# VHH binders against q989t9: the designs that were tried, part 33

Target 1, 279 residues: q989t9
Amino acid sequence: TTRILGVVQLDQRRLTDDLAVLAKSNFSSEYSDFACGRWEFCMLRNQSGKQEEQRVVVHETPALATPLGQSLPYLNELLDNHFDRDSIRYARIIRISENACIIPHRDYLELEGKFIRVHLVLDTNEKCSNTEENNIFHMGRGEIWFLDASLPHSAGCFSPTPRLHLVVDIEGTRSLEEVAINVEQPSARNATVDTRKEWTDETLESVLGFSEIISEANYREIVAILAKLHFFHKVHCVDMYGWLKEICRRRGEPALIEKANSLERFYLIDRAAGEVMTY
Short names: E, the ipSAE of ESMFold2; O, the ipSAE of OpenDDE; V2, 0.75 times the mean of E and O plus 0.25 times the DockQ between their complexes.

## First folded at step 23 (VHH; framework vhh_7nfr_2)

Design ab2 (at its last look DockQ between E and O 0.02; V2 from the best seeds 0.00; counts 0 for: pae E 19.1 > 2, off the site)
Fold by ESMFold2, look of step 23:
Structure ab2 (fold): chain B 279 residues (1-279), chain A 121 residues (1-121)
Amino acid sequence: as target 1 above (279 residues)
Amino acid sequence: QVQLQESGGGLVQPGGSLRLSCAASGFTFSQYWMSWVRQAPGEGREWVSSISNRGTYTYYADSVKGRFTIARDNVKNTLYLLMDSLKSDDTAVYYCARGYSYERTNYFDYWGQGTQVTVSS
């Protein structure tokens, strides 16, 4: 289950130096079909060590540093000190910029297996959240989290300061208790109170009112609006797909209805290796 | 048209086993996720398990994890639920459904008629 595996103390001086290199670096446009706004990544370790390899596949080889990864000595030290090098299959930076999220989805649908996916939180703030099913939570700076990415989930940043996580895909048969090494135990903290707004029939009818204006020209923007609502309202992260389908049903355009079904299939149900979603 | 037909239910003692089957027809079975959902007497429907279209991923409700196994045969267009270590709380009508959820009835577009499973001392 999704949980903290440990806490590391980040050397801010050395982290700032590596983050300055990242600020000058090109982030990948792969997986941009999942992005609602500026959700981006760059590959630090992968199967081949080539910067051009930017898609994730199941493989059995210890990950090799890309040229960008080689230029980030502190992040490499974090990877080497806190994870078993032989178990790493991918390491990447995920950056979420102001008012952006990744569309609610499940991972591994296109793969013949899964990873143990962990996050080491490098830079974040109180306006950044992760969601999983009906739950919302915050991954704190310096924490290493296991994320059960096979469950419906999302992440967003609603702040002018970007969120940066070091995301590591660990070989999927490894024992979870052996993934994070040289870590401190997390401090006890008060139970998180979900402060999101209650979902009301009035709010739902306002959302469904998009049926009067939805078109091919604004489809992606409306999807992005729907994808963000669960960060602010007590609803399941996948409820947006039900809303989109009803919006399109009320609109009555067959092409829009089919596109709504295709989005739900692609992000939640089934996708092929290499398949991308087009709006 | 789309049809889902369950079989294999019955009366069993606590600790026993049953194997449910669901024959699918009228659609390309291997392109769809499939699920089992159950309804106990006097209660709402409860999602039990889902399996991906290729069978690579399986998901289980906490109440059945470790005791139930979902499987599919895309050649025979058949969905299975192997139920081990049955308890009285497992007494329900079990439905085969096309789609997925962890407790979401409105993500299922076609349902079978159900098969009764009764676990009685």
Scores: ipSAE 0.000, ipTM 0.117, lowest interface PAE 19.1, mean pLDDT 87
Fold by OpenDDE, look of step 23:
Structure ab2 (fold): chain B 279 residues (1-279), chain A 121 residues (1-121)
Amino acid sequence: as target 1 above (279 residues)
Amino acid sequence: QVQLQESGGGLVQPGGSLRLSCAASGFTFSQYWMSWVRQAPGEGREWVSSISNRGTYTYYADSVKGRFTIARDNVKNTLYLLMDSLKSDDTAVYYCARGYSYERTNYFDYWGQGTQVTVSS
């Protein structure tokens, strides 16, 4: 179950220095097929230690620092202090820019093994949210979260200030209690209040109205619109795929229908090794 | 159905060059990473090279780095392997595979029939 594992007191000065370096760094275009808007990442630690290694695969060796990773002394310290080095398989910075999100999906479908995915929140604000199934919540600065990657989920930033998380993939046989070390116990925090709007039949009909205009030319934009709705409306994060299928069905174009089915399969059901979705 | 067909293999002298091709069909080629893997007589399969779906990233085994170049044409649904400065140790059956590898971590789901490359004086 997705939950807080601990809290880290971040040194703001040192963090700011590393964040400044990241702001000038190149982010990967891999996994852009998951992005609705500017959702990006860069590798700090991976299997080979090579910066060009951008894809996550199952492997059994401790992660090696990439050149970028080596240039970030505070983030390296955080990784070394709060995680077991031998259990780390990947470490990445994920950046979500204004009005961007990751398309609702399940992780690791293309992998034979399972990692434990953990987030250390570096920079965020109240207009950033995570979703899991029909739930919406906020990961706070300095918090370390276990994310149940097997459940459909999403994340979005709806403020001018980007959200930055240090995302660590840990070997899957580890105990969650041992994943985060040298951390403070979570204090009492206010639960995220779900302020999303009620979903109505009228809203649904409005959404399905996209059937009048959907085409190959605007398909990705419409998908992005649909992917963002559950951040503001009380719906399940996977509902977008049902809407999309119905929209395409009403449009009556077989190619668009097939694409909708393909997207749902790719993001929620199964992915082949090395598969990348284009739409 | 997914099909991969290698071509371009043959007999070449040490120091020579060959260009292998792999024709792909039955799937959206541009959506997949592709790789070359070889198998010498009496040996196991050895990963040679991988290329990302758009060709942005290329990876090579240490044994072929600097000599081999992997490329792809997504319009022609074709994967290539340019082999320069060939050595006797490069003698093997070369297979086209759908999928990718990072430092011997292999994820492949389809293979071609292979093409024979023989390097001999």
Scores: ipSAE 0.000, ipTM 0.237, lowest interface PAE 15.1, mean pLDDT 91
ESMFold2 (binder alone), look of step 23: mean pLDDT 86; pTM 0.882

Design ab3 (at its last look DockQ between E and O 0.01; V2 from the best seeds 0.00; counts 0 for: pae O 12.7 > 2, off the site)
Fold by OpenDDE, look of step 23:
Structure ab3 (fold): chain B 279 residues (1-279), chain A 121 residues (1-121)
Amino acid sequence: as target 1 above (279 residues)
Amino acid sequence: QVQLQESGGGLVQPGGSLRLSCAASGFTFSQYWMSWVRQAPGEGREWVSSISNRGTYTYYADSVKGRFTIARDNVKNTLYLLMDSLKSDDTAVYYCARGHSYEKTRYFDYWGQGTQVTVSS
């Protein structure tokens, strides 16, 4: 189950130095098919140590630092101090910019093996959220989270300041109790208050109204709108796919209907290795 | 706390009719989608029908479409399922659930205890 594994006291000065380097760095366009807005990442550690390696695949060797990774001394220290180096398969910085999110999805569907996905929160604010199924919660700065990637989930940033997480993929046979090391136990914290609006007929009417205007030209934009609704309304994060299907059904265009079905399959059910969704 | 209590189940002959009720409490009933889900012996839970918070939108499984009618009374905090032309295959425990469904996508967070419906000659 998704949960906090521990807390790290971050050195703000040293972190700021590394974040400044990242701000000037190129982020990858890989997995842009998952992005609604500016959802980006850069590789710090991967299989080959080459910066050009951007895709996550199943492999059995300890991750190697990329040139960018090597240029970030504090982040390297965090990785070395709080994780088992031999168990790390990937380390990435994921940046979510203003009003961007990742489309609701399940992880690892395209992979033959299983990873443990862990987040170390570097820079965030109260307008950044994570969702899992019908739940919404906030990952706080310095917290290390295990994310149950098998459940439908999303993340979004709705502030001018981007959210930055260090995301680490760990070999899947490791115990969760051993994943994070040299960490403090989380103090008692208040549960995230769900301030989302109730789902109403009026809201649904507004959503289904897209059936009047949906086309190939605006399909991605409409999907992005739908993908963001569960951050502000009490619905399951996968409900967007039902809405999309209904919108397309009402529109009555077979190609759009097929696309809606393909999206749901790709993000929630199964993906082939190397498969990319275009829409 | 959220409570859902079903009633109206029983034994009926094929071709007969039943009316199920679900009394809801512990939440603002008129703000939530509601659904009926059933479970036949030895089978998993099957979505039957959903209704929007004000009753504007209704959805049905193909297996019950044209025979069942979902309704709600937001003043009485009650969900209904009118079942006509009942078949032996409709035999199941029927559950009231808070939430909704789109085809195979399910979103339910609370369930009642269920009421038994048996269709037999």
Scores: ipSAE 0.000, ipTM 0.259, lowest interface PAE 12.7, mean pLDDT 90
Fold by ESMFold2, look of step 23:
Structure ab3 (fold): chain B 279 residues (1-279), chain A 121 residues (1-121)
Amino acid sequence: as target 1 above (279 residues)
Amino acid sequence: QVQLQESGGGLVQPGGSLRLSCAASGFTFSQYWMSWVRQAPGEGREWVSSISNRGTYTYYADSVKGRFTIARDNVKNTLYLLMDSLKSDDTAVYYCARGHSYEKTRYFDYWGQGTQVTVSS
């Protein structure tokens, strides 16, 4: 179960220095098929230590720092001292910019094994959220979270200030209870209060009205609109796929219907290693 | 209050063995990684070994690998260091510390008083 593993005190000055380096850095174009808006990442550690290796694959060795990772001394220190170096398979910065999200999806479908996905929250604000199934929650600055990435989930930023997380993929047979080290124990937390709007028949009818205008030319834009709705309405994060399929069924164009089925398969059900989604 | 009390140090011949113990109290021992750190005369502190909070993972400095064994008993709240094939270079004060950091001792927040290990003919 998705939960906090611990809390670290971040040195703001050292963090700011590393973030300034990241601001000048090229972020990866891999996984752009998951992005709705500017959802971006860069590799700090991977299997080979080569900057051009940008895909996550199953491997059994401690991750090596990329040239970018080598240039970020504070982030390297955070990795080395709050996680077991032998267990790290990938480390990335994920940046979500204003009005962007990652499409609702499951991770690790294309991999033979699973990783343990962990987030160390570097910079965030009240308008940044994670979602998982029907739930919405906020990961706070300095918190280390386990994320059950095999469940349908998403993340978004609806603030002018981007969200930045250090995301670590850890060897999947490691004991979850022993992942975070040199951490403070988290404080007790109240149950999350879901303040999103109720879903209404009027809202559903508005969404299904896209059937009148959906086409190959605007498909991606309509999908991006649908992907964001669950951040603001009390619906399941994957409900967008049902809406998209009904929109396309009402439109009646076979190519659009097939594309909707392909999206659902790719993001939720299964995908091959190296497969990308175009739409 | 967090307390760490080492014992088991002493004088031993080269090639000999010792077992160090550290009794822990004042915190939930099973929730924390624990380490041994040593300080030779006139030298800085050197990380020796670490063990994860549940005991699943153990790590050793290259200088002691294959000769030392770290262990813990979470029922008795005790950390151990089994030291075999001792060498003169192992002469140091050995500290029990809460935390883990490869080669960097700044991430240990609580320390014991230390126990002296002396390896000499």
Scores: ipSAE 0.315, ipTM 0.719, lowest interface PAE 4.6, mean pLDDT 90
ESMFold2 (binder alone), look of step 23: mean pLDDT 86; pTM 0.882

Design ab4 (at its last look DockQ between E and O 0.02; V2 from the best seeds 0.00; counts 0 for: pae E 4.8 > 2, off the site)
Fold by OpenDDE, look of step 23:
Structure ab4 (fold): chain B 279 residues (1-279), chain A 121 residues (1-121)
Amino acid sequence: as target 1 above (279 residues)
Amino acid sequence: QVQLQESGGGLVQPGGSLRLSCAASGFTFSQYWMSWVRQAPGEGREWVSSISNRGTYTYYADSVKGRFTIARDNVKNTLYLLMDSLKSDDTAVYYCARGHSYEKTNWFDYWGQGTQVTVSS
């Protein structure tokens, strides 16, 4: 189950310095097929230590620092202090910009589910949210989270200030209890209040009205709209795929229907190694 | 090189007990979850039990819960499975595996050769 593993007291000055470097750094275009808006990442540690290695694959060696990773002394220190070096397989900065999100999906479908995914929150605000199934919650600054990658989930930023997480993939055979080290225990915190709107029949009909205008030319934009709705409405994060299928069905275009089915399969059911979704 | 070697299997009567051992080498044993998995004739591999690094957490399949006990000695780099109240349905090859089962997902990367357990009158 997705949960907080611990809390880190971040040095704001040192963090600011590293974040400034990241702001000027190139982010990867890999996995852009998961992005609705500006969702980006850059590699700090990977299998080879080469910056051009951008894809995540199953491997058995401790991760090596990339040139970018080596240029970020505080983030590198955080990785060394709070994780077992030998267990790290990947470390990435994931940045979500204003009004962007990752499409609702399951992780590791193409990786046989052999990693443990952990987030260290570096920079965020109250307008950033995570979703898991029909739940919405907020990951706070300095918190280390275990993400249950097997469940459908999403993340979005709806603030002018981007959200930045240090995402660490840990070898899956390691003990979850040992993933985060030298951390403080989480204090009692208030659960995120779900302020999302109630889903109504009228809202559904409005959404299904996209069937009047959907085409190849605007398909990605419509998908992005649908992917964002669960951040503001009380629905399951996977409901977008049902809506999309129904929208396409009503439109009566076989190619659009097939695309909708392919998207659902790719993001929630099954992915081949190296597979990329284009639409 | 990672190596896992099972021992302790054999023939036992229903209601009897066995103790399996798994000797581990080639890796830092105390850093990994360990598990037992079994395979009956004509069937697929079935997860039996898992134990965390320090033994703090133990998990069991419903079919063996209350009868089997998983344990480990990190000084000896050895995994154990104490099997009590054995049934004919427990007949299988028992494998030691590096890894664990969590949230209906299995993370196993290395296996031993297995040891035969036969429960018969």
Scores: ipSAE 0.178, ipTM 0.600, lowest interface PAE 2.1, mean pLDDT 92
Fold by ESMFold2, look of step 23:
Structure ab4 (fold): chain B 279 residues (1-279), chain A 121 residues (1-121)
Amino acid sequence: as target 1 above (279 residues)
Amino acid sequence: QVQLQESGGGLVQPGGSLRLSCAASGFTFSQYWMSWVRQAPGEGREWVSSISNRGTYTYYADSVKGRFTIARDNVKNTLYLLMDSLKSDDTAVYYCARGHSYEKTNWFDYWGQGTQVTVSS
């Protein structure tokens, strides 16, 4: 289950230097179909070491640094000394900013095997959250988290200041207890209080009122609005797909209904290798 | 507090064998990677070997691979280095350290006081 594996003490000066390089760097256009706003990534290590390799696939070799990864000396030291280099399959920076999120989804649907996905939190703020099923939580600066990415989940940053995580895919047979190296052990945590608003019939009917105006011209924008609601209301992160289907059913246009079913299939149920979603 | 105490060093002839031990206390030993690091006279510290929390993964510097074996006993909270086919350039103070790094020793947060290994005819 999704949890903290350890905590690291980040050297702020060295981190700031590398973050300044990242701020001037081009981020990938791959997986933009998952983005609701400025959710972006760049590859620091991958199978080939080539910057143009931007898709995650299952493979069995230690990841090689890309040219961008080679230009980030502190992040390379963090990777080499907080994870076993031989177990790393991918390392990426995920950046979220400007009231953006990644659409609720499951990972690994198009992959034969599994990775262990971990996050080392480089920069964050109080308006950044992760969600998993019904739950909302905050990954704190310097924490290394295991994320069960096979469960429906999302992440968002509702601030002009970006959230940056170093996301590492570790070969999947490794014991979670042996993933994080040179870490302080996490302290016991009290249960996080979920301060999101209760979901009401009034709120639901307001959302379903999009049926009056949804069209092919605004479909993506309405989906993006729906994708963000679970960060602010006590609902399941995938409930947006049920809302979208009901919105489209009330609208009564078969093409919109089919598109809603296609989104749910692609993000939650099944997708082919290399398939992208357009809507 | 964290304590690491090495033992088992001594004088040995080339080709001989030694077993080093490191007694650990003051922390949950089974939750940490452990390493051996050595320092020859007049030189900097050199990483020798590392072992994962449960002992599943072991790593060795090229200079000792095939001759040294790292092991741990998580019941006795003890780290070991079994040294075989010793050479004169293995002469050093051997330190037990908490953590792992392939080359940079500033990633280790706790160190023992060391045990001397001397390989001479």
Scores: ipSAE 0.298, ipTM 0.710, lowest interface PAE 4.8, mean pLDDT 90
ESMFold2 (binder alone), look of step 23: mean pLDDT 85; pTM 0.875

Design ab5 (at its last fold request DockQ between E and O 0.01; V2 from the best seeds 0.00; counts 0 for: pae O 6.1 > 2, off the site)
Fold by OpenDDE, fold request of step 27:
Structure ab5 (fold): chain B 279 residues (1-279), chain A 121 residues (1-121)
Amino acid sequence: as target 1 above (279 residues)
Amino acid sequence: QVQLQESGGGLVQPGGSLRLSCAASGFTFSQYWMSWVRQAPGEGREWVSAISNRGTYTYYADSVKGRFTIARDNVKNTLYLLMDSLKSDDTAVYYCARGYSYERTNYFDYWGQGTQVTVSS
């Protein structure tokens, strides 16, 4: 299950230096189909060490630092200090900007295999949240988290300051207890902070009211709106797909209905190798 | 049904050029990364090139980098491979594949029947 693996004491000065580099760096659009707003990533370590390698695939070799990764000495040190190098398959910075999130999804569906996905929280605030199914929680700065990527989940930032996580994909056969090394034990805290509004029939009807206006022209925007609701309302993160299907059904346009089904399939059920959702 | 059909292969002299095409049908072409893979006689399959769904990103094996160009036309549902400066070592059956590969890490779910490319003087 998703949980804290440990805590590291981040050197703020050194971290700030690296973050400054990242702020000026180009982020990839490779997985933009998962983005609702400015959800972005850049590759620090991958299979080849080449910056142009942006897709995640299952491979058996230790990850190599990309040029960008090489230019980030502190982050590189963190990777070396707190993870077994031989176990790392990918390392990325995921940046979520203001009012952005990743669409609720399951990971690795396009892969023959899976990784152990781990987050080292570099920069965050109280207005950033993760969701898993119908649970909402906060990953704190310096914490290392295991993310159960097999469960439907999302992450969002709803503050002017972007959230930055170092996301490390570890070889999938490793013991979870040994994934993070040289870490401190986490202090007792409740990561679950659910201040979300109760879901009501009125809210549902308002959401379903999109059926009056949904079209090809605004489909992405509506999807993004729906994707964000579970951060503020006590609903399951996958409920957006049900809403979307119903919205499209009410609209009565076959192409929109098909698109809704396609989205649910793509993000939650299965993805083909190299498949990218476009709409 | 997903279908991939290669064409454009043939006999060419060293230093020559060919353009391969792959006609795709049975799926939303623009939604998928596509790749070229080749197999020389007596050898295993070798990934050659991949292209992202919109053509923004292209990748090449070291053996063909600088000589081959992968492209796609999403309106025509067609994948292309422009092969320049062909060498004898490029002789192989070239396959169109749905999916992506990079640095010999590949996942493909559909393949064409292939087209023969022979480079010989």
Scores: ipSAE 0.022, ipTM 0.287, lowest interface PAE 6.1, mean pLDDT 92
Fold by ESMFold2, look of step 23:
Structure ab5 (fold): chain B 279 residues (1-279), chain A 121 residues (1-121)
Amino acid sequence: as target 1 above (279 residues)
Amino acid sequence: QVQLQESGGGLVQPGGSLRLSCAASGFTFSQYWMSWVRQAPGEGREWVSAISNRGTYTYYADSVKGRFTIARDNVKNTLYLLMDSLKSDDTAVYYCARGYSYERTNYFDYWGQGTQVTVSS
């Protein structure tokens, strides 16, 4: 279950220095089929230590620092101080910029196992949210969260200021209760108030009106609009796939209908290692 | 208030054994990783061993691996270090510390008073 594992005190000066380096750094083009806008990442540690290794696979060796990871002394210390070095399989920076999100999806579908995926929150703001099924929540600065990425989920940033998380994949059989090291105990967590709008028949009909204009030429843009709605309305993060299918059914074009089914399969149900989605 | 109290040090001959204990109070012991750290005369502090909060994972510096055993009793709130096959190089003050960072000691937030271990013939 998705929850806070601990809280760390971040040294603001050292963090600011490393974030300035990241702001000038090249971010990966891998996994762009999941991005709705500028959702992007860069590898700090991976299986080979080579910067060009940008796909995640299940493996059993301690992760090696990439050249970028070696150039970020404070982030490297955070990894060494708050996680067991030998248990790390990947470490990445995830950056979400201005009005972007990652499409609702499940992770690990293409892998022969899964990780313990944790987030150390480096920089965030009140317009950044994570979602899981029908829930919305905010991961706060300095918090280390376990994310059950096998459930349908998403993340978005609807602010000019980017969101940056240090995302660490830990060996999947490790005891979750023993992942975070040198952390303060989390305080009693106050319930997040869900301030999203109620979903109405009028809103649904407005969304389904895309049936009048959807085509191959604008399919990606319409999908991106649908992917963001659950951040602002009380609906399940995967409801967008039902909306897309109904939009395409009303349009009456079999090729668009089949594409909608392919998206749902790829992001929620089953995908092969190395498979990418195009639409 | 966090308190860590070591005991069990002393004089021992090479090849001998000692068992160190550290009594913990003032915090929920079972929620924290714990370490042993030592300081030889004229040297900086050297991380020796660590144990995870539930005791599932144990770690040792190369210099002591196979000779020392770290353990904890979360009912008695006590940390242990069983030292076998002691060498003269093991002579040091041994500290119980809250935390863990691979070979780094500047991330430990609370320390005991230390107990002297002397290995000499």
Scores: ipSAE 0.452, ipTM 0.796, lowest interface PAE 3.3, mean pLDDT 91
ESMFold2 (binder alone), look of step 23: mean pLDDT 86; pTM 0.882
OpenDDE, look of step 23: ipSAE 0.000; ipTM 0.220
ESMFold2, look of step 25: ipSAE 0.409; ipTM 0.776
ESMFold2 (binder alone), look of step 25: mean pLDDT 86; pTM 0.879
OpenDDE, look of step 25: ipSAE 0.012; ipTM 0.308
ESMFold2, fold request of step 27: ipSAE 0.373, 0.000, 0.339; ipTM 0.750, 0.128, 0.730
ESMFold2 (binder alone), fold request of step 27: mean pLDDT 86, 86, 86; pTM 0.882, 0.880, 0.884
OpenDDE, fold request of step 27: ipSAE 0.000, 0.000; ipTM 0.228, 0.233

